VHH binders against Mucin-19 (Muc19). Designs and how they scored, part 11

Target 1, 175 residues: Mucin-19 (Muc19), of Mus musculus (Mouse) (q6pze0r851to1025)
Amino acid sequence: STCHVYGEGHFRTFDGESYSFDGLCQYTFLEDYCGQENGTFRILIESVPCCENGLTCSRKVIVTFQDQNIILQDGKVTAVQTAESTDCRERSANLYSIHTVGLYLIVKLLNGIILIWDKYTKVSVILDPSWQNKVCGLCGNNNGDLKDDFTTRHSSVAAGALEFANSWKTSQECS
Short names: E, the ipSAE of ESMFold2; O, the ipSAE of OpenDDE; V2, 0.75 times the mean of E and O plus 0.25 times the DockQ between their complexes.

## First folded at step 3 (VHH)

Design d02 (framework vhh_7b18_3; at its last look DockQ between E and O 0.84; V2 from the best seeds 0.00; counts 0 for: pae O 9.6 > 2)
Fold by OpenDDE, look of step 3:
Structure d02 (fold): chain B 175 residues (1-175), chain A 119 residues (1-119)
Amino acid sequence: as target 1 above (175 residues)
Amino acid sequence: QVQLVETGGGLVQPGGSLRLSCAASGFTFSSYDMGWARQVPGKGLEWVSYITSGGSTEYQDSVKGRFTISRDNAKSTVYLQMNSLKPEDTAVYYCARGEYLWDSGFDYWGQGTQVTVSS
């Protein structure tokens, strides 16, 4: 299953729901925490309005996976280890890989998640079938049902895209 | 059903310009990458340029600085502005659709439009 965002905030969820949202905050694009303490990964996104007319020209992506933070910004990828480890390079090599194919930057995680970024506005995530009904965020819950794709951070179904997306702000102070 | 219809081809002198258009239908245009390829008689298909659904663009070295790809999602149309045309640009030009160019490439293309650059 594939989720992606592109342009001025056009989303397609894993289950195939389409909606538009153009927020300027940081949002949970995809995670497996979903209100629980025992999550394993989180993908955050931010729109970057760098055009003179105020349009979105790029997206910043932050991937947290185990003790690794992977940041996609300004057409580049940066990886930062968050925990002390004697064999950090070897561990990192086993946890994820980074590839560049044409315009695309590809991050492959050991847990079966692939992140694709065109170094502009398009961000895509591909999940293995094993992630069915195990995720949440702006990408939906990947359970095969379009009707509940707007499940909010509070485990309710929002009536619209704005309410849904706003619930996934990483900070409620941002408006 | 998916349809791609190219227009704008023709005969032009060296140094001239043409603008190709590709009208797309039968799918959510804004969700797909689009591109142009060309084929010279007796030769293989050569990719010329592509534009992602996000708006990023790339060109073959042979056309860089001369060709510009763009898209209008409201019109479901992709364009190829060709300036400073050379005889070696003579070919049939095809419009193509792709979801992810790095993975599956292009899955649909049009019937093509002839571009001839000659004195």
Scores: ipSAE 0.006, ipTM 0.265, lowest interface PAE 9.6, mean pLDDT 88
Fold by ESMFold2, look of step 3:
Structure d02 (fold): chain B 175 residues (1-175), chain A 119 residues (1-119)
Amino acid sequence: as target 1 above (175 residues)
Amino acid sequence: QVQLVETGGGLVQPGGSLRLSCAASGFTFSSYDMGWARQVPGKGLEWVSYITSGGSTEYQDSVKGRFTISRDNAKSTVYLQMNSLKPEDTAVYYCARGEYLWDSGFDYWGQGTQVTVSS
């Protein structure tokens, strides 16, 4: 299943819900925490505005996965390994791979998540089938049911995209 | 029904310019990657340029600096501006669409437009 965003915040969830949301903050695109403390990854996105008029010029993507912070920004990918990892064997393993295919930068995570970025505004995530019903965020919950795709960070189903998407903001102080 | 219709081909002198247009219909144009490929006489099909739904572009090395791809989502049209044309650019040019170039490739092609560069 695939989720993507492009342009001025045009989203399509894993279950096929399409909506537009052009927020200026950092938002959870996808995670497996979903209100719990024991998650394994987060994918955050930020729209990077043009200096003129605030239109989206690019997107920054931040992936936390095990002891890595992987940042997709300015056409490049960088990774920072945290000092707080408790499993050094996993740190030495090949936890992710990075490929360039045509215009796309591809990050494949060991957990079955594939992140695809056109180095500009288009961000896509493809999930291994094992992630069904295990994720949340702007990409929806991947349960095959469009009726609850607008499930907020607080586990309620929003009536519209604005309430839903704003609930996935990572800092409530941002407007 | 998906349709891609190329126009703008023709005969041009070396060093000249042409602008190809591809009018798209039957799908949500803005969500798809678009591209141009060409069939060179006596050779196989080769890619020329791509533009993603997100706006990124890429060019075959032999056309970089001479060709420019662009898109107008409001008109559901992709363009190829071809400058400084050489006899080696003679080909049938095809417009194509794709969702992800690395995964599925191009899934629909136009009928093509002939470009001939000859003195």
Scores: ipSAE 0.013, ipTM 0.470, lowest interface PAE 7.1, mean pLDDT 81
ESMFold2 (binder alone), look of step 3: mean pLDDT 85; pTM 0.861

Design d03 (from b03 with E58K; framework vhh_7b18_3; at its last look DockQ between E and O 0.83; V2 from the best seeds 0.00; counts 0 for: pae E 5.6 > 2)
Fold by OpenDDE, look of step 3:
Structure d03 (fold): chain B 175 residues (1-175), chain A 120 residues (1-120)
Amino acid sequence: as target 1 above (175 residues)
Amino acid sequence: QVQLVETGGGLVQPGGSLRLSCAASGFTFSSYDMGWARQVPGKGLEWVSYITSGGSTKYQDSVKGRFTISRDNAKSTVYLQMNSLKPEDTAVYYCARGEYLWDSSGFDYWGQGTQVTVSS
């Protein structure tokens, strides 16, 4: 199953729902918390506007996985170790790998999640089948049902893309 | 059905400019990566430039600084602005699409091509 976003906020969820949303806040693209406290990963996205015309020129992506923070920004990938780990290099080598293939940076997590970034606005996430119905965010819930893809952070089904996307802001103070 | 139609080719003197266009139809243009390749008579296909659906671009070394790839999603069109043309740029130029441009094998559909001739 693949979810992706590109351009001025064009989304396709894991279940195949397409919608457009162009917000300037930080949003939960994908996570497995879904209202619980025992989540294991979170992928956040932010649109980076062009200085010339205000269009979206890139997307910043932040991946939190265990004690690792992986930041995709300015055409680069940066890994930041949290204070919980004593040997960041050893753990990082086992938790994820980074590859450059063609125009894309690829981050493969140990949990079977693959993140693909073209260093601009295109961000894709590939889940193996084991993640069915175990995720939430702008990518939907990956349960095979298009009708509930707009499940909000509050576990309700939004009527439209705007309501859906706004519910996944990481901060309600951002508008 | 997927269709790619190239236009803008022609005869130009060395140092001149051409702008190629590729009109796409039959698929969601904005979600696909696009590219240009060229073929010189008697030689193999050579990639020239790529542009992802996200706006990332890549150029062959021989055309860097001279060619510019761009896309207009509203018009479902990809462009190749070719400046400072050289005789060695003479070729048939093809437009192609791919979901992801991992490499030159990532493209799945091609246009019929447009002839570009650079000669005095």
Scores: ipSAE 0.831, ipTM 0.918, lowest interface PAE 0.5, mean pLDDT 93
Fold by ESMFold2, look of step 3:
Structure d03 (fold): chain B 175 residues (1-175), chain A 120 residues (1-120)
Amino acid sequence: as target 1 above (175 residues)
Amino acid sequence: QVQLVETGGGLVQPGGSLRLSCAASGFTFSSYDMGWARQVPGKGLEWVSYITSGGSTKYQDSVKGRFTISRDNAKSTVYLQMNSLKPEDTAVYYCARGEYLWDSSGFDYWGQGTQVTVSS
């Protein structure tokens, strides 16, 4: 299953719901926490505006997975780990792989998640089938049912995209 | 039903300019990568340029700096601005789409083509 965002915040969820939301904050694109403490990953996105006019010039993607942050920004991928050992860094480097094909930068995580980024505004996530019914965020819940794709962070089903998407904002300090 | 319709071809002298348009319908245009390919007389189809749904672009080396691809998602239209045209650019130009365009693979629908002829 595939979820993506492009342009000025045009989303398609794993279950096929399409909506537009051009928020300028950081939002949960996809995670497996879903209101619990025992999740294993988060994928966050930010729209990077052109100057101060609010138009989207690119997207920043932040992946937390197995105690590291993988950041996709400005055409680059960087990682931050908490480990203090070279051997630990080598073990963390085995948790994902990075490839460039044509215009696309591809990050493959060992948990069956594939990120695809055009180094500009298009971000896609492909899930291995084992993730069915296990995720939440702007990409929906991947349960095959469009009726609850607008499930908010607080487990209610929003009537529209604006309420749904704003519930996935990670910081209330951003407006 | 996917439809791609190219316009803007014609006869032009070397050094001249043409702007090709491709009107798209029958799909969510803004979610697809779009591109141009061409059939040069005596050769096979070759890619010319791509633009992702996110706005990233790529060009064949022989057209870099002379051709510009762009898209207008509100009009469901992709364009190819062709400047400094050479006789070698003579071809039938095709608009095409794909969900992901990986170095010329992945085109899944094609237009009917428009002829561009560069000659004195």
Scores: ipSAE 0.098, ipTM 0.562, lowest interface PAE 5.6, mean pLDDT 82
Fold by ESMFold2-Fast, scan of step 4:
Formats: structure tokens, sequence, C-alpha cells
Structure d03 (fold): chain B 175 residues (1-175), chain A 120 residues (1-120)
């Protein structure tokens, strides 16, 4: 299953729901925490303005996985390791891989998640089938049912896309 | 309100050159793949070239090496430089917006077209 965001906040969830939301804050695109503390990853997105009128030129993507923070920004990948040991660098290489296919940047996580970035606004996530009904965020819950794709971070079903997307802001101080 | 406005078409002799421009408005231009397609008189629409938001290009085999697509994100404009024009290039040329080239979703908005005629 695949989830996409492109342009001025055009989303298509894993279960096939389409919606538009052009927020300027940081949002949880995909995670497996879903209100629990035993999650293993988060993928966060931010729209990057290019013009004086605030139109989106690109998206910044932040992947947090196994003590790694992988940042996709300004057409490049920066990996920030919080561990102090140099041995962790070799371990990090086993947790994810980065490939360039044409102008696309592809990040493959060991847990079966594939992230594709066009270095601009286009971000796609492909999930291994084992992730069915284990994820949440702007991409939906990947359970095969469109009726609850607008599940908020507090486990309610939103009436519309605006309420749904706003529930996935990482900071309530941002508006 | 998405608008795509083509300019630069005209009459040119075989072997000549033309540069088409497409001015885009109503969306974040830098976020989208842009392309050109043409309708040959009496035939269907055929794609000519596209350029991704990241700048990667692709060309139809019959125009490869003669045509060059480019974009200027600051001006929200995509260009098609056409060199060594042949009578077979005579067509109405359309500018189009796309989103995922690798996903085969295709283009979702088209301009009104500009006529290119290649004849003596």
Amino acid sequence: as target 1 above (175 residues)
Amino acid sequence: QVQLVETGGGLVQPGGSLRLSCAASGFTFSSYDMGWARQVPGKGLEWVSYITSGGSTKYQDSVKGRFTISRDNAKSTVYLQMNSLKPEDTAVYYCARGEYLWDSSGFDYWGQGTQVTVSS
C-alpha cells in the first residue's frame, strides 16, 4: 500500500481516501506509536515556503527510527545519530539505506518502510503488508476501510480533513 | 484557479527553430512536473516531453536530440526549445501539469494550445 502527498497539500491515504490540507506546521505523516509508548518510528513533514505569499516549494521530511534522525531537506539527506559510540555508525548502515534513482531519493528502512522523495514537495511511503492496521497519522491507519481513515491522534473519527490533519500537528503552539 | 498559457508558436521553415513558453498560475509551480504534448492534424494527442519538479527530463524518441525542455521556477514558466524542425512536427502544442511521472497518473491540467506550423 502507498500513501502520497504532493503540491499544495494533496494527500492520498493508504486506504485510498483523498483530501487536501495545506498546513504550515510540522505534522505526523506516519507513525506506529498511535497513542502507545512502544512505537518504533515517526515520519514528520513540513511545508517549506518559497515565495512572499507563502506557497509551498518543497517539503522537509524527518524520519526518527532506532536512535537515528534522518532529515530530507534542500535536496539532500542528513543523518543525525544521537548515540555517542562510533560503532553505532556501522549499525546505522544496517537500519536503513539511501538510494538515488534519477532525481528521486529513496530511503528504505529495515522495518519494511520505503520513503520516496522527489527533492521538492512529493513524498510517498510504501508499507510492507505486515504494517496493516499498525500505523496512524496523515496517511491514515492502513486497515482497508475508508470510513475511519480520518482517525485523529486521540482515536476519534474526524468529520472532515481540516479537523483530521490539525489533530496530527506535533506542536499545538503552531497554527 | 489553475491556468496554463502557451506562447511562442508560429510558422517556421524546415530546419528552423522555435521556443515555446508556458506561463503557469494558480498553484505552486515548483512542486509539479510539467510537460508538453501535441496534437498532429487528423491524429490523436501525443506527449512530447516532460520535466519533473526535480529537473529530470524525458523526451519522445522522435524529438530526442532536437527538443529541450526547461523550467524557470522563479517565473513559473516551462519552455520547449525546438530545433531542426521537420514538417512532421506541425501540430498544436499543449502545456500540461503533472504530479507523478513514475506512477503513470499522467497530466491533470492542460493549456489552450499554441499552433506550430513547419512548412516552406
Scores: ipSAE 0.000, ipTM 0.097, lowest interface PAE 17.6, mean pLDDT 75
ESMFold2 (binder alone), look of step 3: mean pLDDT 85; pTM 0.859

Design d04 (from c03 with D103E S104P F107Y; framework vhh_7sr4_2; at its last look DockQ between E and O 0.11; V2 from the best seeds 0.00; counts 0 for: pae E 18.8 > 2, placed apart)
Fold by OpenDDE, look of step 3:
Structure d04 (fold): chain B 175 residues (1-175), chain A 120 residues (1-120)
Amino acid sequence: as target 1 above (175 residues)
Amino acid sequence: EVKLVESGGGLVQPGGSLRLSCAASGFTFSSYDMGWYRQTPGKQRDLVAYITSGGSTKYGDSVKGRFTISRDNTKNTVYLQMNSLKPEDTAVYYCARGEYLWEPSGYDYWGQGTQVTVSS
């Protein structure tokens, strides 16, 4: 299944729900923590405005997977190891791969997750079927039910997109 | 039903300009990548330019610096501004829809095409 965001903030969840949200904070796009302590990955997104008119021209994406941080920004990908290691390159090679196809940057994680970025506003995530009902965030919970896609960070179902999206801010101080 | 309708083609002199339009209907336009291709009789279709739903643009080498692809999601239309036209730009121009246009399998619908002729 596939989740994506594009443009000013148009979302399509894994279960197929569509909504719009144009917040300027950092948000949890997808994770498997979902209120638990033993998560394995987190994908964060931030909209980057082009000018003062508020139009979004790019998105910053941060992927945390094990001890690796993969940052998609300014048309480039950078990787930062979060844990001390003498052989960062070898460890990274075992955890993910990066590919450029046309305009798209593709990050394939060892856990079967594929991230696709057009280096601007379009971000897509493809999940293996094994991730059914094991994720949360702006992409929904991937459980095959549209009715509960707006499950918030607090495990409640929001009445609307704004409430839903705001719950997935990484910091509540951002407004 | 998915529909793509090209317009704006015609006859121009070398050095002239044309602006092609492709009107889309029958799908959520903003969700898809859109591309322009061109074809001459007996030859394969070649990529002219494509624009992602995220706003990224890519151009064929022969048209870089002369052509500009853009989209207006409020009008469900993709455009191709063609400047400094050359005789070798003569072709039928097609618009295409795709979710990801990085490979030939990435597009699934085509317009009927519009003729562009550059001649003295």
Scores: ipSAE 0.571, ipTM 0.817, lowest interface PAE 0.9, mean pLDDT 92
Fold by ESMFold2, look of step 3:
Structure d04 (fold): chain B 175 residues (1-175), chain A 120 residues (1-120)
Amino acid sequence: as target 1 above (175 residues)
Amino acid sequence: EVKLVESGGGLVQPGGSLRLSCAASGFTFSSYDMGWYRQTPGKQRDLVAYITSGGSTKYGDSVKGRFTISRDNTKNTVYLQMNSLKPEDTAVYYCARGEYLWEPSGYDYWGQGTQVTVSS
């Protein structure tokens, strides 16, 4: 299953729903928390404008996975541990790997999630089959049913993309 | 088997118009993003326009305001209306399906192309 976003906020969910949404806040691209506190990861995105006209120049991606924060921004990747660790290199080798293929940066997580970033606006996530019906966010719920792909953070089904996407803001103070 | 067939190319004078069509088969057309790319000899393919399954569109800088992409899910067809054509628009135009339309990989599905020539 693949989900992606590119350009000025053009999304395609795991189940194949396409929509456009170019909000300026931080949003949940996908996560396994889904209204509960006992999840294992989150992938967050932000549109980064360039120039004074506000067009999207890139996307910042934040991956939280266990005690790691992996930040994809400005064409670079940075990993920061959020807890004490004896060796970040050893910890990173156990939890994720980072590869570059041409213009693409690929982050493979131990849990079977592959994140692909073109270092600009395009972000793609590939899930192995174990994640079926276990995720939520702007990428939809990966359950094979397009009728509920606009499921909001509060488990209601929105009629349109704006209501759906805005429900996935990570901070209500952003407008 | 996925199949994309382009048509509508030809020779046109500068300032003229053409409408390209891409007939699609072998997949659920309404579920996929579609795009038009073009290629001049000796160069890589450039994005001309794409349209998502939901109808959102994006255009390359050199064609914005002159070209319009559209789709008809009942006919499994994507169109490119090309107005105010210039000699620099001369190229083979390809229809493409799928993920990575922005920067397609070798696994994307492509048509065979249709030649557009703009000259006096």
Scores: ipSAE 0.000, ipTM 0.100, lowest interface PAE 18.8, mean pLDDT 76
ESMFold2 (binder alone), look of step 3: mean pLDDT 81; pTM 0.814

Design d05 (from c03 with S56Y; framework vhh_7sr4_2; at its last look DockQ between E and O 0.34; V2 from the best seeds 0.00; counts 0 for: pae E 14.1 > 2)
Fold by ESMFold2, look of step 3:
Structure d05 (fold): chain B 175 residues (1-175), chain A 120 residues (1-120)
Amino acid sequence: as target 1 above (175 residues)
Amino acid sequence: EVKLVESGGGLVQPGGSLRLSCAASGFTFSSYDMGWYRQTPGKQRDLVAYITSGGYTKYGDSVKGRFTISRDNTKNTVYLQMNSLKPEDTAVYYCARGEYLWDSSGFDYWGQGTQVTVSS
């Protein structure tokens, strides 16, 4: 299944819910923590505005997976290892692969997640079937049921997209 | 049934201009990304440009600044304005509908193609 965001915050969840949300903060696009500390990954997004008119020109994507922080920004992918004393050659070589296809940059994670970025505003994520009912965030919960796709960080079902999306903000300090 | 029909190709001198059109039918046009690819004999198709359902555009490096992609959702049509054409732009140009793919075979529906030839 596939989730994406593009442009001025036009989302489509794994289960097919479409909504618009043009937040200026950092948000959880997808994670498997879902209110607990035993997760294995997070994908965070930020909109990068144009200087001239405040519209979104790009997106920054931060992937936390194993001991890696993989950052997609400015048309580039960089990785920063977060674990102490870890041999980064051994772990990074086995954790993800990156390749470019035309205008797309593709990051394939070992855990069955494929992240596709057009180096600008469009970010897509594809999950293999093993992730059914195991994820949360702006992409919804991937359970095949549209009725609970607006499940907030606090496990309640929001009445609308604004409450839902703002619940996935990663920092209270951002307005 | 999805249908994409390209038009506007032809023979043009170097430095000239052409405007390609792609008429789309059989799907909710405003919900899909659209793109233009080109192919020369013996090579794989190259993405020339795409435009998202929301209007965001992106171009291949070799055409940036010379080509402009646009769409008209009221007419279900995608356009490619090609200026300052060079002999290396000679190719068959294909209109394609996007479904969030990640390789050069990445679009799910293709038109028949229209020939663009740039020569003296």
Scores: ipSAE 0.000, ipTM 0.135, lowest interface PAE 14.1, mean pLDDT 77
Fold by OpenDDE, look of step 3:
Structure d05 (fold): chain B 175 residues (1-175), chain A 120 residues (1-120)
Amino acid sequence: as target 1 above (175 residues)
Amino acid sequence: EVKLVESGGGLVQPGGSLRLSCAASGFTFSSYDMGWYRQTPGKQRDLVAYITSGGYTKYGDSVKGRFTISRDNTKNTVYLQMNSLKPEDTAVYYCARGEYLWDSSGFDYWGQGTQVTVSS
C-alpha cells in the first residue's frame, strides 16, 4: 500500500482517498503512535515555498525511527542521532538504508517502511501489509476503508480535508 | 484509456528553436512523472529529459543547458523547449509516462512521436 503527496499539496492515502491541502505548517504525514505513548516511528512533512512565488518548491521530511532522526531537505539526506542513544552508528547501519535511484532518494526502514523522495515536492511511503490498521496521519489509517481516512488526531472523522489536515499539525500555534 | 499525443516537431536550421508539447489524457496527469525520449532509425531510444510529478528535472548530457522540460498540470501537458538545436538533435521525439522513473523500465506509456529535423 502506498501514500503520496506532491505539488501544492495533493494527497493520496493508503486506502485511496484523494484530497488537496496547502498548509505551511509541520504535519504528521505518518506515524504509529495514534494517541498512544508507545509508538515506534513518525514521519513529518513541511512544505517549502519558492522564493519567487507562493508555490511549493520542495518538502522537508523528518523521519523519527528508534533513536535516529533522518532529515530530507535541500536535496539531501542527513541522519542525526537522538539524545537517547550514544552508540547510534552501529545501530543506524541496521535500522535503515539509503539509496539513490534516478532522481529519487529512497529510505528503507527495518520496520518494512519505504520512503521515496524526488528531492522536490513528491513524497511517497510504501507500507508492508503488516502495517494494516496500525498507522495514522495525513496518509490515513490504512485499514482498507476509504470512508474513515479523515480520522483526525483526536480519533474523530473530519467532514473535510481542511479539518482533517489541520488536526495533524504538530503545533496548534501554527496557522 | 491512457493517451499521449506529441506536437510541435518540424524542420529547423541549426541554432534554431522548437517547443514540443505532449497532451496527456486518460489518467491523473499530476500524479505521474513524464519524460521525453528520442530515436533515430536503427538506433536505440535515448532519454532526453524527464520531470517528476514533484517537478524535479533531469537531462541527458548532450542536451543539458539547451533543452528545458516543464509541465502544466492544469493542461495535462508536458513541454520540451529545445534551443540551440544541432543536426545531431535530429530524431523522432517521444513522450512517455512513468510513476517512478528509476530507469527506462519505469515508463509504461508512449506517444506516437514527433519528427524533429535540424538541417541547413
Scores: ipSAE 0.027, ipTM 0.427, lowest interface PAE 4.4, mean pLDDT 89
ESMFold2 (binder alone), look of step 3: mean pLDDT 80; pTM 0.806

